# Designs tried in a protein design chat: VH-VL binders against Probable pyruvoyl-dependent arginine decarboxylase (pdaD). Part 28

Target 1, 139 residues: Probable pyruvoyl-dependent arginine decarboxylase (pdaD), of Prosthecochloris aestuarii (b4s6j7)
Amino acid sequence: SIFPPQCERISVEEGLKSLSPGEITFAVMARNSTNEHGRLIASSIGVALPADESVYGYLSEHHPYGQTEEQSGEYAEDLAATMLATTLGIEFDPNKDWDEREGIYKMSGKIINSFNITQSAEGQNGLWTTVIACAVLLP
Key: E = the ipSAE of ESMFold2; O = the ipSAE of ESMFold2 at other seeds; V2 = 0.75 times the mean of E and O plus 0.25 times the DockQ between their complexes.

## First folded at step 15 (VH-VL)

Design k3 (from y2 with light chain A33Y; framework fv_temelimab; at its last look DockQ between E and O 0.03; V2 from the best seeds 0.00; counts 0 for: pae E 15.2 > 2, placed apart)
Fold by ESMFold2 at other seeds, look of step 15:
Structure k3 (fold): chain C 139 residues (1-139), chain A 122 residues (1-122), chain B 106 residues (1-106)
Amino acid sequence: as target 1 above (139 residues)
Amino acid sequence: QVQLVQSGAEVKKPGSSVKVSCKASGYTFTRYTMHWVRQAPGQGLEWIGRIIPILGTAAYNQKFQGRATITADKSTSTAYMELSSLRSEDTAVYYCARDSYWLRSYYGMDVWGQGTLVTVSS
Amino acid sequence: QIQLTQSPSSLSASVGDRVTITCSASQDISYLYWYQQKPGKAPKAWIYKASSLESGVPSRFSGSGSGTDYTLTISSLQPEDFATYYCQQYNSYPYTFGGGTKVEIK
């Protein structure tokens, strides 16, 4: 998914106050579920923002099994930033660690920020467990 | 159900080329890296290369650089590996394998095709 | 390129035995994986990130290690565990596999 030009991140609290009952808006959602005993699940949204506000950024979705919250969130962030870097023509090696590639992207001057939203849980046998991460786009 | 189905066995003469297909189903083809790995009879596994479909880029083991060509057709969810200038030493089972994610492998090659036997004989 | 050396190349063991397989890398790595392969079949993903079991892998399997030295252990060998096990690195191109360790019945 894209992050629209000229958009800024706001808090969930501020965003919720802007919503009206019955309103239709765009959302990017990551969802993960399990009924397997001991199964670690996560849902992450990654976001990458360009320095040129007239260019769109990226949102990514990631819903792994067996990753920690930090691993899942970092991967989602990496995915969004790398999609943006590809669009902007930034050279990189996809096998390098996120820290190295993040440095390359930031040093390019074309990508200014990235972040993630992640929820995680561990499954219990015979019980469905679900995690959701969501980014809601407001006009 | 995630599945990789490869083309059938082939018998080739030295100096010719072979193109093996790998049709993916049950997942979003462009979101996962596709690897090609071969195994000569009684031997271990050898990585040939991979393609990242969303980027459209391939990378190769230098041993196969210049002879191997890895491509993907997004419209048919099919990856291809072509090996040219075949020698008897290229007799092997050729596998396609999906990486768990297209960027930074996490679970490794988690889904494999059934393999395609390519026999090169004079 | 990064060389992976597996030891032993083969071993014979009885059902119930504890089995340990090693994989040594020619330099420090952090992306090491294990695959199981039975005769006539494609490899199966078995252990990811050195120590985490893939879905459906029995808990008698474990992996450990860091840097250059990694191990796969089967705490109590079962008949279905007789196979060849390969380690594999994702640190740098070309991605390489170990030579394999064939686990056979005694």
Scores: ipSAE 0.006, ipTM 0.601, lowest interface PAE 11.0, mean pLDDT 85
Fold by ESMFold2, look of step 15:
Structure k3 (fold): chain C 139 residues (1-139), chain A 122 residues (1-122), chain B 106 residues (1-106)
Amino acid sequence: as target 1 above (139 residues)
Amino acid sequence: QVQLVQSGAEVKKPGSSVKVSCKASGYTFTRYTMHWVRQAPGQGLEWIGRIIPILGTAAYNQKFQGRATITADKSTSTAYMELSSLRSEDTAVYYCARDSYWLRSYYGMDVWGQGTLVTVSS
Amino acid sequence: QIQLTQSPSSLSASVGDRVTITCSASQDISYLYWYQQKPGKAPKAWIYKASSLESGVPSRFSGSGSGTDYTLTISSLQPEDFATYYCQQYNSYPYTFGGGTKVEIK
């Protein structure tokens, strides 16, 4: 059995200490489960951060079957970064792969970083295996 | 530019304590985990522990048996590592290193401080 | 805890040589990383998640492996590649590093 130790939630009190008036904090969970032997599962949260620290970033979720941890994480990052790029009006070619679009986003100077939080596992026959990834975006 | 600047070298006597600072700039301090890693002269790298600044909670390598205290000051974007009951084998360069993620890394420890030499001698 | 054993602990090689460094884990891992360190300098992130190059790392470097056995390869050693290389696991606490492999000039 696998339950991820990586997901830490802050208390309401702790979260409120970090908030400034007028700021909004989002919490996102990505969850995936399987009881199929040998089935790869992952839960990913993608994060994209704008250069202007007063502007909120984007979070995405992705819960695939059969993807590697790297594939799942990169997909989630791509989704978050592309949503932010669209909102910021960054020009890009939607038909390019993530590596090329990431370069464009970084060169724009409007997106400073992206990353993912991914939990993965393989299923065991007849046993439910669940992975959960959690993130809270604070200013 | 993302940067970690550590406090200067220290010379300490056995049984005393040292507190090393690590000031972060160029990124949102609370959004990344900070690690502490040391390297004794001519030796490899040893993980001391980490702090998640947004939570203010730390985790430690058991080897340090409660001698290490890792803290963060959000208002100054500064992490601290205090090591007590110093022994001669604690002589090392101490590094802070930013993780690329809050919990488990994707890109690893991607930004390192310049290191702080702590010398413990009688 | 997960022990990482690097081999060799040191090697001497000439510019242009193919260099292979191994890292063996005491149990299966999925988070294997490589760092490069030059004397008097902090380590630099080099290879993430076993096989992906960090930004700015030359394409002559490659990483491979899974489970317990991992390899860093330099296809044609260059003067700037003389350094110590460390593997690291991010699979469970405490996070551990390999003992390092020092690559020296012959």
Scores: ipSAE 0.000, ipTM 0.512, lowest interface PAE 15.2, mean pLDDT 80
ESMFold2 (binder alone), look of step 15: mean pLDDT 92; pTM 0.945

Design k4 (from y2 with light chain Y95W; framework fv_temelimab; at its last look DockQ between E and O 0.64; V2 from the best seeds 0.00; counts 0 for: pae E 13.7 > 2)
Fold by ESMFold2, look of step 15:
Structure k4 (fold): chain C 139 residues (1-139), chain A 122 residues (1-122), chain B 106 residues (1-106)
Amino acid sequence: as target 1 above (139 residues)
Amino acid sequence: QVQLVQSGAEVKKPGSSVKVSCKASGYTFTRYTMHWVRQAPGQGLEWIGRIIPILGTAAYNQKFQGRATITADKSTSTAYMELSSLRSEDTAVYYCARDSYWLRSYYGMDVWGQGTLVTVSS
Amino acid sequence: QIQLTQSPSSLSASVGDRVTITCSASQDISYLAWYQQKPGKAPKAWIYKASSLESGVPSRFSGSGSGTDYTLTISSLQPEDFATYYCQQYNSYPWTFGGGTKVEIK
């Protein structure tokens, strides 16, 4: 997904102080669930922010089975940053790992930050286990 | 449930073309890479190429470069593989298979379609 | 391109036997998978990244190896394990498969 220009990350506390009751906002949610015993699940949101304030940022969702929290978060972050890099025309080798591509993206001067929000869990038989990661865009 | 459902069997003459479809369901199509693999009767597996649907870019085994065309329709969650200038040695079962990471594969091809038999004969 | 050599091409074994299949790569790799295929069926993902079992794969299966030398082991062969097993590298394009190892009933 994309989101409007001139966005920046703020804390939950700052965001809550900025909201008035009844305001309309945009939220993105990544959700994953299992009722299978031993199933590793995660939900991740990746975010990539452009240096140019007039350019859209990118946001990704990822809800894998069998990935660690770190793997899931890295995938989501990589996806968001790579979509932004593609939009900006940054040349990269898609078969290189994230560390190498991240370096290329940041050296370009066109992507100023990327991060992820990830929640993970392991399923229990006879119980639904759900993980959610959420981002809210404030006006 | 993640599923890949392919189009039905084809019988073709040498020199013609075939286009096989692969309909994905149960996952976000644009977040995964789609591969095409074939298997001649009684033979092993051969990788044809892949497409990254969100980028719209395909890569091919050089053996098939110029004859194979791999495409994806994001609106229908469907991948296609077209093979032109068919020869008898192209007789095979053609599979689509989903790759778990779209940029750097971690799980390899974790979900496979049921296969599409393409028979090339006079 | 990276060539994978599987050994043996076929083997005949009884229920309860320990079975070992090898896969040798022409250069160092980090990403190797194993697939199980039964006649008339699509391959099934079995092992990824050399040693990690796919969901639902019985614990009697194990994978090991690094660099150029990889193995698939079945500790106690069961009737449902008679199939052809393929190794496959997904380290670099073009992706390549080993020639397969057919495991048959003796």
Scores: ipSAE 0.000, ipTM 0.575, lowest interface PAE 13.7, mean pLDDT 84
Fold by ESMFold2 at other seeds, look of step 15:
Structure k4 (fold): chain C 139 residues (1-139), chain A 122 residues (1-122), chain B 106 residues (1-106)
Amino acid sequence: as target 1 above (139 residues)
Amino acid sequence: QVQLVQSGAEVKKPGSSVKVSCKASGYTFTRYTMHWVRQAPGQGLEWIGRIIPILGTAAYNQKFQGRATITADKSTSTAYMELSSLRSEDTAVYYCARDSYWLRSYYGMDVWGQGTLVTVSS
Amino acid sequence: QIQLTQSPSSLSASVGDRVTITCSASQDISYLAWYQQKPGKAPKAWIYKASSLESGVPSRFSGSGSGTDYTLTISSLQPEDFATYYCQQYNSYPWTFGGGTKVEIK
């Protein structure tokens, strides 16, 4: 998914004030569910923002089993940032871990920010547990 | 449902080439790494190499460097492995396998194709 | 490259037996998986990161170990568990496999 040019992150509280009943807006959603006892689930949205606001960024989604909140969020962030890095022609070694590649992307001066939004849970036997992470794009 | 479906068995002569296909479905093909592994009759498993489809880059076990070519067609969600200069010891079942991560693997190879038997005989 | 030495190469056991398979790496690793393979079939992902069971793997299976020494244990062998088990490191390229352990019916 594409993060539109000339957009910036705002708080949920600030964003809700900007919405009116009946408005149509775009959202990126990650959803995950389990009924297995002890199964870790997560839903993550990763975001990567270019330094040039006229250039689009990226959003990613990830919904793994067996990952911690931190692992899931890092994966989603990595995906978004690396997609942006590829589009911007930033050189990197794909065999390096995220922490090394993140440093390269940031030092390039072309990617100013990356972050994730993650919700996680652990399943209980016989109960469906669902986690959702969402990014809502406002005009 | 995540699925990898490979092309059918092949019989080849020494010195020729073979190209095995692996069609992916049920997931976003460009977001996951694809590996190739082979198994000679009655033998263990041997890693050939992998491709990262979103980057279009392949890496190989040095044993196969220069003979193996791994590619991907994003539009058809299909990976390919071509092995040239075939020898009788290349007779094996060739598997494609999906990595659960697209760069640094955490879960290893979580989904495997059914395998493609390649027989090299004169 | 990282060599994995798997032991034993084969074993015979009865239903209900406790089975232990070992895998030794030539250097410290952090990423080790186990695969189950039945005759004529592709390997199946079984255990990742040494000790985490894949979805659908029965709880009688467990994995343990760190550094260079790893084990796969079946607490009470069942008829469907007769197969060949492979350890595999995915710590560094080239990825390598152990030689396999065939678990056979006694």
Scores: ipSAE 0.031, ipTM 0.673, lowest interface PAE 7.7, mean pLDDT 87
ESMFold2 (binder alone), look of step 15: mean pLDDT 93; pTM 0.951

Design k5 (from y2 with heavy chain A59N Q65K, light chain K49A; framework fv_temelimab; at its last look DockQ between E and O 0.55; V2 from the best seeds 0.00; counts 0 for: pae O 12.8 > 2)
Fold by ESMFold2 at other seeds, look of step 15:
Structure k5 (fold): chain C 139 residues (1-139), chain A 122 residues (1-122), chain B 106 residues (1-106)
Amino acid sequence: as target 1 above (139 residues)
Amino acid sequence: QVQLVQSGAEVKKPGSSVKVSCKASGYTFTRYTMHWVRQAPGQGLEWIGRIIPILGTANYNQKFKGRATITADKSTSTAYMELSSLRSEDTAVYYCARDSYWLRSYYGMDVWGQGTLVTVSS
Amino acid sequence: QIQLTQSPSSLSASVGDRVTITCSASQDISYLAWYQQKPGKAPKAWIYAASSLESGVPSRFSGSGSGTDYTLTISSLQPEDFATYYCQQYNSYPYTFGGGTKVEIK
């Protein structure tokens, strides 16, 4: 998914205040479920925003098994930021760790923000557990 | 069904090259990394390298850098591994294997091809 | 380069026995997988992230460990468990495999 130009992140509270009944908008959702004992699940949305407000950013979704909240969120953020870096022609080594590549992206001056929204849980035997992460794009 | 189908067995002379193909189906090819692993007769597994198809970039085990070339064709969902300057010790079964995640793999190599026997003899 | 040392290199056990295979890494790692390989076949993903079973893997298999020391355990060995098991780190490139443990049924 792409992030439309000239968009900014706002809080859920501020976003809800901006919505009108019946308004049509876009959402990106990641969801994951399990009923297996001890199975880690997560759902993540990654976001990367370019410094040039006229250019599209990127959103990613990721719904792994067996990752911690931190691992899942970092992966989703990495994916979105790396897709944007590739589109912007930023030179990087995909074999380097996220910490190193994030530094390169930030030093480029072309990617001004990246973040993630993640929910995670551990499954219980015989009980369905579901996690959802969602980003809603307001006009 | 998720499936990796490799090209058929090859017999090569020392000094020549071989190119093994790996056709993916049942999933979005560009959302996963493709690895190449070999196994000499009666021996263990050895990682050759991998490609990230959406980026077109490859990483190689230093042992094979300079001789191995890993590529991907997104339009046919096919990965390739070419090994040049073949020697008898390159006789092995060559596998392609899909990585569950694009970067910072968590699931490891979850789907493997059937293997391609490459025999190097004079 | 991270080296993985598997032990034992081979073992022979009876149906119903508990079998334990170890894998030691030359440095701390966060990502380790196990693969099962039967003669003439490609390796199969068996365990990922040290302890998570792949889909379809029997519950008699378990994995554990962290840092440098990892184990694969078969709680009650079955005839179909005859295979070679490999550990593999995917913590950093180059990815490396242990030497393998061949499990034979008496």
Scores: ipSAE 0.005, ipTM 0.565, lowest interface PAE 12.8, mean pLDDT 85
Fold by ESMFold2, look of step 15:
Structure k5 (fold): chain C 139 residues (1-139), chain A 122 residues (1-122), chain B 106 residues (1-106)
Amino acid sequence: as target 1 above (139 residues)
Amino acid sequence: QVQLVQSGAEVKKPGSSVKVSCKASGYTFTRYTMHWVRQAPGQGLEWIGRIIPILGTANYNQKFKGRATITADKSTSTAYMELSSLRSEDTAVYYCARDSYWLRSYYGMDVWGQGTLVTVSS
Amino acid sequence: QIQLTQSPSSLSASVGDRVTITCSASQDISYLAWYQQKPGKAPKAWIYAASSLESGVPSRFSGSGSGTDYTLTISSLQPEDFATYYCQQYNSYPYTFGGGTKVEIK
């Protein structure tokens, strides 16, 4: 997905104050669920923001099993940042790990920020467990 | 349902080339990498290379460098592997396999195509 | 390149037997998978990250190991477990496979 130009991140609490009942808005959602006992699941939204506010950023989603919260979040962030880096023509080696590529992206001066929103859980035997991560875009 | 469907069996002469296709469905093609692995009759598995479809970047086992070309068409969600200068020892079943993560593997190759038999004979 | 040596290359066992398959790497690795392949079929992902079972894999299967030495164990062999099992490192390129272990049921 695309992060619109001229947008900024706000808290959930501040965003809720800006909403009217029945209002329609755009959202990016990652969802994961399991009914397997002990299965580790996560849902992540990754975000990458360009230095040039007139250019679109990227949002990614990721819903793995068997990954920690940190691994899942890093993956989503990596995906968003690398998509943006490709769009911006930043030179990088795709065979390097995230830490090295993140440094290249940031030092380019073209990608200012990246972050993730991640929820995780472990499945209980025979019961459905669901995790959701969501980014809501307000007009 | 995640699925990889490969092109049909081929019979080739030594010195020619073959191009095998692998069409992906049931997932976002550009969010994963695609590997190619072969298996000669009665033998084990051998990694040929992989492609990152969003970047178009391929990496090859040194054994096949210069003969193998791996490409992807994002618009059709299809990966291709072309092997040139074929020899009888290239007779094998060729598999495509999805890597479970875009740039960094955690699960290994989690979904495999059905395989494509390529027979090289005079 | 990282070489993987599987042992044994084949084995024959009775239903209910406990069997183990070993995979030795030529250097320390952190990422190892196991695949099951039945005759005429594509390999199936079986175990990832040395010890995590894929969805639908029976609990009689387990994986263990670290560094250079890894094992796959079947606690009570069943007739449907007839197959060849391959270990595979995805620690670094080129990805490499063990030679396989063919498991036959007597």
Scores: ipSAE 0.006, ipTM 0.636, lowest interface PAE 10.3, mean pLDDT 86
ESMFold2 (binder alone), look of step 15: mean pLDDT 92; pTM 0.945

Design k6 (from w1 with heavy chain G27Y S30T; framework fv_rolinsatamab; at its last look DockQ between E and O 0.19; V2 from the best seeds 0.00; counts 0 for: pae E 7.1 > 2, placed apart)
Fold by ESMFold2 at other seeds, look of step 15:
Structure k6 (fold): chain C 139 residues (1-139), chain A 122 residues (1-122), chain B 107 residues (1-107)
Amino acid sequence: as target 1 above (139 residues)
Amino acid sequence: EVQLVQSGAEVKKPGSSVKVSCKASGYTFTRYTMHWVRQAPGQGLEWIGRIIPILGIANYAQKFKDRATLTVDKSTSTAYMELSSLRSEDTAVYYCARDSYWLRSYYGMDVWGQGTLVTVSS
Amino acid sequence: DIQMTQSPSSVSASVGDRVTITCKASQGISNYLAWYQQKPGKSPKLLIYKASTLQSGVPSRFSDSGSGTDFTLTISSLQPEDFATYFCQQYNSYPYTFGGGTKVEIK
């Protein structure tokens, strides 16, 4: 997925100050659920922001079973950043580790930032457990 | 449930080609890399190549570079492996296997198809 | 290509035995090593990835030690369902390659 130009990351606290109760806005959500005891679940959104604010950035969603919060978040962030890098014509070796490719993307000067939002949990037998990660777009 | 279901067994003559299908279900097909691995009777596993559906990139082992073609059909969530110029040595069970990552492998191949026996005989 | 040398090629063992299987890479692969279990007529099953991490649902009697070039899979107390063939696999560099396999059989 893509996101509109001119967006920047702000904190949840700062974003909430900018919203009025009952206001309608756009959100991107990843969700995951389990009722199995001990089953590891996560929900992640990856974000990549271009240096040129007139260019679209990328959002990704990932909701795996059996991945840690770190694994799930890295997956989502890597996907968003690499899709943006591909769109921007940045060359990379797909067999290199994420941290090496992240460095290449940043060094290009075309990707200013990438990050992820991740929530994880472990299921309990007989109870549905749900994890959600959201990104909200504000003017 | 995440599943990979492969096409049925094939009997082929030397010099012909075979195209094995692998239908994915239970997950977002374009978000995971697909590998192809074969196993000759009584022998070990041999990696043929992988395809990254979201980027449209495939990589092959040198042995197969000139004879194998990996493709996907995103609309049907199906991966294909075609092997041409078949020889008796190509008799094997051919597996598709899902990588647990979307690009390079980090966490291994976590879901495998049931395998497709390809027999090459005159 | 990175050659993966696996030994022994077979092991005859009893339930409750401790079994070790060695895998040697022809050059450094960091911790990009996986172990697979395969029963006759079945597809391989992932046991361990990144040299030391158990796949979800795999019993704790399976473990790996090592890094770089030398890796060892250990089954601490063999169970009836563990009689199978085991393969190591490197995914550090192309082509991804497998060891020759180790068949664990009932004594």
Scores: ipSAE 0.318, ipTM 0.767, lowest interface PAE 3.9, mean pLDDT 88
Fold by ESMFold2, look of step 15:
Structure k6 (fold): chain C 139 residues (1-139), chain A 122 residues (1-122), chain B 107 residues (1-107)
Amino acid sequence: as target 1 above (139 residues)
Amino acid sequence: EVQLVQSGAEVKKPGSSVKVSCKASGYTFTRYTMHWVRQAPGQGLEWIGRIIPILGIANYAQKFKDRATLTVDKSTSTAYMELSSLRSEDTAVYYCARDSYWLRSYYGMDVWGQGTLVTVSS
Amino acid sequence: DIQMTQSPSSVSASVGDRVTITCKASQGISNYLAWYQQKPGKSPKLLIYKASTLQSGVPSRFSDSGSGTDFTLTISSLQPEDFATYFCQQYNSYPYTFGGGTKVEIK
């Protein structure tokens, strides 16, 4: 999902102070479930934030089986960056365009920051285990 | 086990098209990128393009840009390569191969299909 | 496009010999280089990626050195199963390109 320019990440604590009961706002949710013992599941929201604050960002959702929390989060970030690049009409390759030292994407002269929200769990036999990750845009 | 199984050999006339399938199994199809590479008899390897299955977005070598079409069917975990306006020089074995683009630690094309011979003869 | 020039085109060797194969890129590719082995009638098999890392299950007699534009695959002690054609491949930029291949055959 595209989101407006000039958004910034804030903490959950700060975000909750800004919300009122009954308020309507935009949210993206990733959800995953299993009832199999030992099944690794995750839910991730990936966020791509262009350094150029005049450009919109992108939120992705990812809910894999068999990925670690780190793998799931990284994939969600790569997906968000890839979708952003597609929407901007520019070429992007996460393997080449990820700058590991700086922890950012560098694509076609643009700097893209990223982060993820990931929840993971391991299933317990006979019980449904559900993991949810969510990002909320404040007005 | 991880496998890529391709469709069978084809004999085609010049000017026609061919569509080769590549069925993936043993891994999550949408977590990897699929490449297509060909090899003319007795020759080296030539990259045609790649597709990102989760997005359906493809990139092509310039040589093939106007003749090749890469697609996927996520519900069957199958990738397709279609090559149109065939000519005798397109006679080759066509391979699908996956890579791990999302890991930022690229492992090369680590799994290859068995190859599909496409023969173009007048 | 980045040209990959591979040499020699063939080498005749005996079991136990040390074999070296070179691969030169027409421009810098950092360490974004892979090596493949291909036996007649078979698909390529990945040996080395990122110019130094052995794929799982590949014997330690295979190694790579180099960076930037010049790379060398070494087979330290040739075994009977190593008679094949070897290809280098850059993945620094699209289109991905391969060297012309080096056939390693029995003397």
Scores: ipSAE 0.015, ipTM 0.633, lowest interface PAE 7.1, mean pLDDT 85
ESMFold2 (binder alone), look of step 15: mean pLDDT 91; pTM 0.934

